# VH-VL binders against Vacuolar sorting protein 39 (VPS39), part 51

Target 1, 267 residues: Vacuolar sorting protein 39 (VPS39), of Arabidopsis thaliana (Mouse-ear cress) (q8l5y0r16to282)
Amino acid sequence: PARIDAVESYGSKLFAGCYDGSLRIYSPPESSASDPSELHQETYVLEKTVAGFSKKPIVAMEVLASRELLLSLSESIAFHGLPNLETVAVITKAKGANAYSWDDRRGFLCFSRQKRVCVFKHDGGGGFVEVRDYGVPDTVKSISWCGENICLGIKKEYVILNTANGTLSEVFPSGRVAPPLVISLPSGELILGKENIGVFVDQNGKLLQTERICWSEAPTSIVIQNPYAIALLPRRVEVRLLRSPYPLIQTIVLQNIRRLVKSNNAV
Key: E = the ipSAE of ESMFold2; O = the ipSAE of OpenDDE; V2 = 0.75 times the mean of E and O plus 0.25 times the DockQ between their complexes.

## First folded at step 22 (VH-VL; framework fv_benmelstobart)

Design w4 (from n3 with light chain D50E; at its last look DockQ between E and O 0.58; V2 from the best seeds 0.00; counts 0 for: pae E 2.6 > 2)
Fold by OpenDDE, look of step 22:
Structure w4 (fold): chain C 267 residues (1-267), chain A 122 residues (1-122), chain B 107 residues (1-107)
Amino acid sequence: as target 1 above (267 residues)
Amino acid sequence: QITLKESGPTLVKPTQTLTLTCTVSGFSLSSYYVHWIRQPPGKALEWLGVIWSGGSTRYNAAFMSRLTITKDNSKNQVVLTMNNMDPVDTATYYCARDYYDWPGVYYYFDYWGQGTLVTVSS
Amino acid sequence: DIQMTQSPSSLSASVGDRVTITCKASQDIDNYVAWYQQKPGKAPKLLIYEASNLETGVPDRFSGSGYGTDFTFTISSLQPEDIATYFCQQYDNLPLTFGQGTKLEIK
C-alpha cells in the first residue's frame, strides 16, 4: 500500500491521504460506529479507497465541519464536499503552495507560495474570493492565522504579518535544530516552537508569558486538546497540561508515528 | 550568582571511561541548555554536545559513538561520559550555559565553568 | 560541518594600536557568530554575539562586524589587559564550531 502522508478525522471515520494521490477511508466497527464520541479499541476497517483523488501526493487535509468541506493540500488547495467528496473548489492561485492555515471562525484561508502569502475568503457557498496578496522577504516555511494577522516562519525567524497594512514585525529567531512550528490555541494565542521550547505569543507577536512549555524533545507537531497539549516527538507522544507550569501528564511510547490528529476528544 | 563547576578525575588511562560532573548554581537545569566543550592544550575549542532543558541531547558526530550526556535537575548536575579515552582526548573540559534571553535559545555561551584538565596517559 | 577559518593565528601589537582579527565561514551563516576572549588558564569570556552586538559589561573598544561568510573582530585601542587568545564561534548549525584562535600579545 501507498505511504500515508496525511490523516484527518471526519465523524467516526478516518481519512488517509496517500502519496499516490489516493484517499483511503477507514471506519470503525459497526457496533461502535453509532457514537463517534466514544473511544474505541476495535480496529478500524478500510471502507473505501478513492483512487485518483489527487494527481499528486496529498500533503495535508483538514475537515471543515462547520462548512461540511474537506480541505486538501496537494498540487494546489482544493475543497471537497462532505461526505460525497465531490470537488467544490480549487484555488488555482495556490498551485505550488507549501503551507496553509484555515480560520474557521471567519472563513478565511491563507496560504504561502514561496515568498507570497495569499488570503481567500469563503463566500458562504461553494466559492472562494481572493482578498489579499502579500509579498514577503523570504520563502515561507510555516503559516498560521493569529487573530486577524498571520504568523509566518520565514527563513530562521518568526514574524507577524499585519493583514491590514502588509507590514511585518519580527518576533524572534526560530531554532536551529527543528523547523519552525506554529500552533494556534483556542484562546487566540499561538505557541511558537524553538527547539524543545514552546513560546506563547498573542496576535501581534507579543510574548504573553514569562513561562514556556518545555518538551523533552523538539516536537514535530502539536495538537491542542484542552486542557492538554499533545506533542509528537521522534519516538513518543508527550502529553502536557496546557497550564503553568505545564507539567508532564503522560508519555506514550510509539515506534512509527508520523501524524497526530484531533478527533472527538481523542487523538 | 551563576556558577558552573566541573569535577571528576584529572587522570584517565587509555581505553577507560571518563566521567565528568558539572554542578550548576544560580539557575535551574530545567530551564537552560548546558554544553560540554573541550580544549586541548594550546589548541582550539571543540564542541562536544548539549543537553536541552527538556533532557534531549545533541552530540558532535565525531564523538556520538562514545559520548553520553545526562542530567539530574534536582541535583543541579550534568554528567558527561566518554568511553574509550585516548591520549588525543587530553584536554581541558568545560561545561557552559547556553546564552539565555527569553525566549531565545542561541547556542553561544554566557557562563562557563573554570574547566578541568583531563590527562589521558598510561 | 561549518568551518571557521580564523586569521591570524598570532598577533603582536602595541598598546593603543588597532587590532583586527578575521573569521571566514565555509558557508553563509548570516550573523550567527560569537567572539570570545580567553586569558591564560581561564575559561573563554563572551565578548560579541550576533556578529556585532557587544555583550553587557564588555568595554566598547571591542567590536565586531560581518554578515554571511566574512566576519571581523576589532579592538580599537589595545590595552595591556587585552592579552589573550580570541576565538570566533558559529552557531548557525550543529555541530557548533570555533575558529583556531588568535593569540594576541603586546610588544
Scores: ipSAE 0.081, ipTM 0.684, lowest interface PAE 2.4, mean pLDDT 91
Fold by ESMFold2, look of step 22:
Structure w4 (fold): chain C 267 residues (1-267), chain A 122 residues (1-122), chain B 107 residues (1-107)
Amino acid sequence: as target 1 above (267 residues)
Amino acid sequence: QITLKESGPTLVKPTQTLTLTCTVSGFSLSSYYVHWIRQPPGKALEWLGVIWSGGSTRYNAAFMSRLTITKDNSKNQVVLTMNNMDPVDTATYYCARDYYDWPGVYYYFDYWGQGTLVTVSS
Amino acid sequence: DIQMTQSPSSLSASVGDRVTITCKASQDIDNYVAWYQQKPGKAPKLLIYEASNLETGVPDRFSGSGYGTDFTFTISSLQPEDIATYFCQQYDNLPLTFGQGTKLEIK
């Protein structure tokens, strides 16, 4: 069985980034029709395995649909054309990066490496230019743009990095068990994880609302696809409506993910 | 009014399974974490485990092989099951509510049950 | 596991005295410490969280301080109703762990 570390959707297909560096592509059954505005449960079948997609494990992926690109994080950050997956660009300075955030509106990439946060800007072609480099107090566990600033999860705390002057502003502590998780909303506001609870804050880290989104487990990642929030949990995927009281719409049980969580707990 | 109350047997024999029920009132189990903590006579408190608002559990490794915490939100009940009881497990067992305010849960306890003494002897 | 070492294990003091109890953590836990009062035959009662913040309804004669590994709990002027066992709890990491307690008696 394959260890899957990253999942992303492209049209009706699902991409799974595996620990062995392969990319697996899943499709709905032939003769299926789907409406992107409606959530459906479909039995997906493996369409293709791209062996050797990366030399190292694929840690994260993001489809940049407006640009027909797939962003991947593995040994470094790379951009691939869709649907053929040809490599368009590699950010060499991002070698060893552990997290990133893409701002599609401005064409800005930020990523974390060790105790640094770097910002690159897309020049409109296939190239990127370095804009900023910041030192931070510890390794970054989660990173996301919040407006023109950057929200960071460091150790067991959330902070906001002011990109204009490099200062850090404290927000609040994260959970004691789960690592910090920063998720950007389309509005530019944030969901910050605290165990299984998602807390809504504005782009300055201040309480946006008292209502919280509560998952059955602490998510390892969350994807926002309006009007839904899609959370990857240790043993399943949960889909909830992104409006109070955030009702559970669908649960998808993942057998391979259950095995990976067990083996990693042996360390 | 916020209350927690432990109920169940006060005497069990070695090797038997202990089942304790924490009945809560004045708050929702869908929003709050509930913990189980025990206090052996004259000894420090020992944290056993927690059930999260979403149903996930975390256990103290010292008890993990024989401990199960479950809940029924509609019945306002959190259930502790502990297998293979031994005389050293004699203690007062408490359920306690995790403090919950902005921004979320904290892992300290604002409300405790009265506790129930469980004696393990032949 | 994070060990919480509490001192002293027992203490006798007169009404009006200043009482000080300490807890030392086996590793840096920032300010993730709570203090509880437990009267005989009763469940623990939360007094202090985040090392220094008083819980609602707790008299201001109780206070706490500390950061990192060394934490102090103080009763500024002991009252007769303060006879109890007091203990600290860390909540930086699981498992949650408690000090062994300080039994406070009136002299």
Scores: ipSAE 0.529, ipTM 0.789, lowest interface PAE 2.6, mean pLDDT 85
ESMFold2 (binder alone), look of step 22: mean pLDDT 91; pTM 0.935

Design w5 (from t1 with light chain L94I; at its last fold request DockQ between E and O 0.77; V2 from the best seeds 0.00; counts 0 for: pae E 2.3 > 2)
Fold by ESMFold2, look of step 22:
Structure w5 (fold): chain C 267 residues (1-267), chain A 122 residues (1-122), chain B 107 residues (1-107)
Amino acid sequence: as target 1 above (267 residues)
Amino acid sequence: QITLKESGPTLVKPTQTLTLTCTVSGFSLSDYYVHWIRQPPGKALEWLGVIWSGGSTRYNAAFMSRLTITKDNSKNQVVLTMNNMDPVDTATYYCARDYYDWPGVYYYFDYWGQGTLVTVSS
Amino acid sequence: DIQMTQSPSSLSASVGDRVTITCKASQDIDNYVAWYQQKPGKAPKLLIYDASNLQTGVPDRFSGSGYGTDFTFTISSLQPEDIATYFCQQYDDIPLTFGQGTKLEIK
């Protein structure tokens, strides 16, 4: 496949979701499996290719380790058992979804498609049931749970969707250049993107702290792996310590990997 | 306490390169955006560009082929460089700080330099 | 680029008069409009942001309204110190663009 659109780890393995709809599974070589210091994908070898994993590009994936499930976003949202990848559930209403957020504590899934935001829950008996469906004024560009509510980036604004009654509360505008980006912290609070800065807010979209994390460019995605924030920028990856003053730890230049982009939703 | 001050030549010949320095005080360039805006005599203000807190720049497309904005955070300086000056570029040049209230990044301004008139003439 | 068409270009009024200045955007810009006062030889001073919010320290005789494409700036009772040029600015998208300005004078 020419292009990898999503990457996720499971144990020692790496899963790569590809533009052609295949899922590629990489594992470390047996001798290099004892070398945890290697950080490049070149230490991993292709173990298996699941051709036809989906009919559409796999644009996002997430390992739900506590539930032994792989969540995939392609034509729709699907859940697959690990390690065998058997399909456990497909959210038919999520056909055409462009973004999602998973709340592992509650077993809740929200996703956006067109001008709708939908909420499903794991019913405890092996499936998912629709809980709520909300109309929103425009296409959602970024979505994340914030407590029991949902933060949305719509057009050039951030809003909080109250899941109890469907009302939208304004937070503040996003950037004029970069699209909105909502990132959930492990604490349940949020980072909201405004151009190259990340603004920290509580679950109601209000001031959490005055300090902001500052990247050299506007990130297209951010992954939180405590104690680090990892931002994908147009031509590089920046790693910063997720503590004020958020010092830059490392920059990885993407000059030699122009087609491959790692994309993850931080939860 | 917050100030911005433009400095540099007031007369430039056609085809020459203009370099203006905005010296700031009372805030950190690592935290705030600084913009360059100019006002030709008797005309509307024209936004030239911005340098973001992280050092990335965005330029008005009308000027981007000959415009460079750089900064030195340790010297509290933002520098405008504009190549191939023409008499039409005669204007008062301002630097301005992006509005400061949390969360920041508003693209309007409450602190401006006093401006410096640059005349482009032989 | 988003064009901001401001009207009138000049205005003479008496102390105590109500003064109204308008800006029209070439496309929907929600409420992303600021209004400035500029006195001769000075940098602009921010009066209003988000179309209707009064900047701290600005007298309440100044106000703004509008959403979408049509925006209005009002001085409810003109004072002698209000002699200046007033102009709008949009910040919905870059390049940032400004109205031509309205030169306000006392009769």
Scores: ipSAE 0.695, ipTM 0.863, lowest interface PAE 1.3, mean pLDDT 86
Fold by OpenDDE, fold request of step 23:
Structure w5 (fold): chain C 267 residues (1-267), chain A 122 residues (1-122), chain B 107 residues (1-107)
Amino acid sequence: as target 1 above (267 residues)
Amino acid sequence: QITLKESGPTLVKPTQTLTLTCTVSGFSLSDYYVHWIRQPPGKALEWLGVIWSGGSTRYNAAFMSRLTITKDNSKNQVVLTMNNMDPVDTATYYCARDYYDWPGVYYYFDYWGQGTLVTVSS
Amino acid sequence: DIQMTQSPSSLSASVGDRVTITCKASQDIDNYVAWYQQKPGKAPKLLIYDASNLQTGVPDRFSGSGYGTDFTFTISSLQPEDIATYFCQQYDDIPLTFGQGTKLEIK
C-alpha cells in the first residue's frame, strides 16, 4: 500500500491520506462499543479506498466538524463534504501552499505560500472569500491562528502577524534542528516549539509562563487533549500533564508512528 | 556559583577511547543544554556536539561515528565518549553551558569549563 | 557547514587604539553571531551575542555589528587587559562553527 502522509479522525473512523493521492477510510471493529471506562486496543479495518482523491500527495487533513467539511492540503487547499467526500471548494490561490490554519470559531482559513500569507473566510455556504493577502519577509515554515492574529514561523524565528494592520512583531528565535511548531491551546494561548521545549505565549506573542514544557526529544507534532499534551517524538509518544510543572505521565514506545490525531478521548 | 569542570585522562593512546566527564554546579542539567567544544593547540575552536535538556543529542557530522554524549541529571554529569582516538584529536576539550535567557536554547555559550588538555600519543 | 572567515589572524595595537576584527559568513546568517574573548590558558568568554548585544558585565568598549554575511567586532579603546585571542561564532545552523581567531597584542 501507498505511504500514509496524513491522518484525520471523523467520528469513529480514521481517514488516511496517501502519497499516491488516495484516501483510505478505516473503521473500528463492531465490538468496540462496550465499556468506555476501560482501555481497549482496537484494530481498525480498511473500509473504503477513494482512489484519485487528489492528484498529488495528501500532506494534511482536518475535519471541520461544525461545518461537516474535510479540509485537505495537497496541490492546493480543498474542502470536501462529509460524509460523501464530494469536493465543495478549492482555494485556487492556495496552489503551492505549504501550511494552513483553520479558525473554526470564526470560519477563517489562513495559509502560507512562499512569502505570502492569505486569509479566506467561509461564506456560510460552499464558498470562501479572500479577506487578506500579506507579504512577509521570508518563506513561512509554520502558521497558526492566535486569536485574531497569526503566528508565523519564518526562517528561524517566531513572529506574530497583526491581521488588522499587517505588521509583524518578533517573539523569539526558533531552534536550529527542529522546524518551528506552533500549537494552539483551547485557552487561546500558544505553545511554540524550540527543539525539545515548548514555550507558552499569548495571542500577541507575549511570554506567559515561567515554566517550559520539556520533552525528551523535539516533537514533530503535539495534540492537546485536556488535561494532557501528547507529543509525537521520532520513535515514541510522550504524554505530559498540561499543568505546571508539566510532568511526564506516560511514554509509549511505538515504531513507525508518523501522525497523531485527536479523537474522542483518544489519540 | 555556576561552574563546569572537565575531568578524565590527559593522555590517550592511538585507537583508544577517550572518556571525559563534565561536572556541573549551580544549575540543573534537566533545564540546560550542555555542549562539548575542543581546541587543538594554537588552533580554532571546534564544536563537537550537544546534549539537550531532555537527553537527546546532536553531533557534528565529522565526529558522529565516534562520538557519544550522555548525561546523568542526578549526578550533574555529562559524559563525552570518543573512540578511535588519533594524534590529530589532541586538543583542549571544553564543556560549555548553552546561554540561558528565557526561553532558552540559543547555541552560544555563557559558561565554560576550564578545559582539559588531552594528548593522543603512543 | 557554514564557514566563518575571520580577519586578521593577528593584530598589534597600542593602548587606547580602536581595534576592529571582521568575520565573513559563507552564507546569510542574519544576526546569529557571537564573539568570544580567550585569554591564554583560559576558556573563551562570551562578549557579544546576536551580532551586537553586549553580554552582561562586559565593558562597553566592546561592541559588535553586522547582519547577513559581514560582521564586525570593535574595541573602541584598547586596554592592557584586552590581550587575548578573539573568536566569532555562528549559530544559524548545526554544526556550530567558529572563526579562525584573531590574536591581539599590545605594542
Scores: ipSAE 0.869, ipTM 0.936, lowest interface PAE 0.5, mean pLDDT 94
ESMFold2 (binder alone), look of step 22: mean pLDDT 91; pTM 0.935
OpenDDE, look of step 22: ipSAE 0.511; ipTM 0.820
ESMFold2, fold request of step 23: ipSAE 0.556, 0.487, 0.521; ipTM 0.799, 0.768, 0.772
ESMFold2 (binder alone), fold request of step 23: mean pLDDT 91, 92, 91; pTM 0.932, 0.936, 0.931
OpenDDE, fold request of step 23: ipSAE 0.862, 0.868; ipTM 0.934, 0.937

Design w6 (from t1 with light chain D50Y; at its last look DockQ between E and O 0.70; V2 from the best seeds 0.60)
Fold by ESMFold2, look of step 22:
Structure w6 (fold): chain C 267 residues (1-267), chain A 122 residues (1-122), chain B 107 residues (1-107)
Amino acid sequence: as target 1 above (267 residues)
Amino acid sequence: QITLKESGPTLVKPTQTLTLTCTVSGFSLSDYYVHWIRQPPGKALEWLGVIWSGGSTRYNAAFMSRLTITKDNSKNQVVLTMNNMDPVDTATYYCARDYYDWPGVYYYFDYWGQGTLVTVSS
Amino acid sequence: DIQMTQSPSSLSASVGDRVTITCKASQDIDNYVAWYQQKPGKAPKLLIYYASNLQTGVPDRFSGSGYGTDFTFTISSLQPEDIATYFCQQYDDLPLTFGQGTKLEIK
């Protein structure tokens, strides 16, 4: 009934962030042995609704399982303790942020707002401290960590922000139709979107391989769940194997899907 | 080695539908974009549209209402269909390959077909 | 649509002359400009991309420059085989659009 804009998994549960600012928690049904012919996968059941979880729509969420935190993006970026969802930190400087990237290994958060990119570090005790603040030429359309640096899609171009000195290095132009899309791989390498093509680059934005992944249309979002890449297209989801020649494994026709979320239970 | 060749009728009557086939060799349509471009006699080139490697299309708005581009990767063919032809549509029609050196997708062209003149008259 | 206004429409020059052709875009297109040579009855040949980069196999007497809205194509020393029509193309946005061409002739 309520519009869901963000989904994330935590253990066996699913969290759904809603446009009205509520958080809904779903659990798998408790089932007992009965007629085997009637035993098939059951739909998750609503366990509870946390009304007023956020005053503004929840745009994105990410479970930081190694730290027992839930990251939420709404009016700003906030961190909540798991499982009780108590607010641990609010990044007030992230008010109005439009994109973020989390580096779980180092505990680093970067986000963009207006013409700025900011970096915060997890204190280890539930707090966050500002590390860096950088100016950029225009509004960031896509952002992702690449090693210790940050890859940005700005206007119709890809650049790498060197976090040590704040310099920007050009990579190559994005597509003329689709906005830039930066996707990190588990290896730390990147896929950069150019229309329906995904171009593989190393952490410096240089040629990694000549083979490209080719979607039927320009993806709006891509989630990597090894060994698969899962792309959200205007009218469908495509799943491809992340090995050359990147064959199409599955197509799922959708009525109205707005984003993809990485599932922690893919493997 | 790499070739594109346009084929189809050279004479079409007003209101009829034009169908042109671009047959390619030396590269795979699953990897490359192919465009259709025309040149009226003595005039500038006009971009008609593109079919992406994945099969989606983009058309010049001036022709969108009567233009369709399709392809068959296994036959190495890209097909242009243009409805309701008019004498002003008299032109040499080219198919061309989008430049594809790394990183790819440039929207300028390294290989062109020889072109086929299509005359629209009654 | 982005308009490409090319000047001059025709040009007559002697062998060895420096030839300059310009294109003006109706809006800022950074350096997303290509230049082509087209001989009568033939398909165009790509000479320059990104406003100034020479395509492989193109003689270095051909060059280009410009950024934003004003672009220049130059032949440093005209040769007899350079008789052709030259035109620019923008590829910043769809639809792709072309200049109307400059017919180059030898005096």
Scores: ipSAE 0.644, ipTM 0.841, lowest interface PAE 1.6, mean pLDDT 86
Fold by OpenDDE, look of step 22:
Structure w6 (fold): chain C 267 residues (1-267), chain A 122 residues (1-122), chain B 107 residues (1-107)
Amino acid sequence: as target 1 above (267 residues)
Amino acid sequence: QITLKESGPTLVKPTQTLTLTCTVSGFSLSDYYVHWIRQPPGKALEWLGVIWSGGSTRYNAAFMSRLTITKDNSKNQVVLTMNNMDPVDTATYYCARDYYDWPGVYYYFDYWGQGTLVTVSS
Amino acid sequence: DIQMTQSPSSLSASVGDRVTITCKASQDIDNYVAWYQQKPGKAPKLLIYYASNLQTGVPDRFSGSGYGTDFTFTISSLQPEDIATYFCQQYDDLPLTFGQGTKLEIK
């Protein structure tokens, strides 16, 4: 009964990163394993527990399907081969990193540690090369690629870091209740969270429209599954159409939900 | 024309429940945060709570146990309910709109109701 | 909670005088401070936001400054219509909190 702090999907399997540093792998029943794209009302079973997967709690995971790698954030950022889960690379400089963002299209990793933002590039093999190292005014709380730039949540504001010249441009102040939340959209735009409001900005931090997504509560995370935006709220999941005026489509009351993950047209 | 107006009883007995209504005009409650603030006679302003555009609320911890804020967007009304009133709760009660500057939510106030004096007395 | 300690509690000055009110926050709140004017029997009116930004329509004799913990509100030349109580407010964190107020009178 270890606490699960991270969840990720790989094919039909679910990966659960635990607070004790273990990785639990769950699989669907055999009857549904052959078609991971099909939705079934079935109970997943624990297939394997990898003890000691990490020395520290696993904070986040991300499957890089195009590269058959699993990214894990713990004490540092590590990459593991899929499906064998052998460690392929460890970003030593990412020790103490608190947030990261992966650009799958370009193969770039950015992460923050304290008042530093670092950029690494996947070399196409099993290695990563440091590309940039930026200093920023305050501790970074959130980070996300936005095109070739990086959107940062610093203290109580959103800023855009121009990766070409290292300059920061202010977007707007964040809320006071919820931590900064940056969501990348397939279109290349971003949704920036401000309490219960989602604001649309472009890669330069420019407000794209006056329309906004208005959630019932401040979401802790948002998953984009076109044409829907799915928000994890404190006691429920809220599904809204990702189209003006962003109407509420469904509310799912759930108990003690802590993570949302997108997988094969499912959440 | 943007307006907020508080309405409700001006006299409440101790231990009774206060219910105040803030009726707004000139803007939609689905777009703005509305706060409740009170001021005892000759005293400082005291923030009670806020109801978000999405309907969620945040309360001053000092009042959380006995304060409820709700709203009806279709009626342009925000309702404050405070239980177990005491003479110390005698104050002018204000509803106020959160300052708006897109994509605003700033927690300072550009429009206020006129306020309604609520006296708690036997 | 963030405490806003405002001073003085009361002030009497002559028309044309420079008036200064201070507000000290119990912790660093950057520039998340607003100032209000409240005339007798009326609701507060927003004058200053983000410590130094003048609200639209407010006379330029009003100003604010400060960053961190110490904030100042100033009336450069006091006018008769400025008789009111003035309040500072922080909006760095919930709960929102106000200063005790400064009652301003004209001699």
Scores: ipSAE 0.494, ipTM 0.816, lowest interface PAE 1.2, mean pLDDT 93
ESMFold2 (binder alone), look of step 22: mean pLDDT 91; pTM 0.933

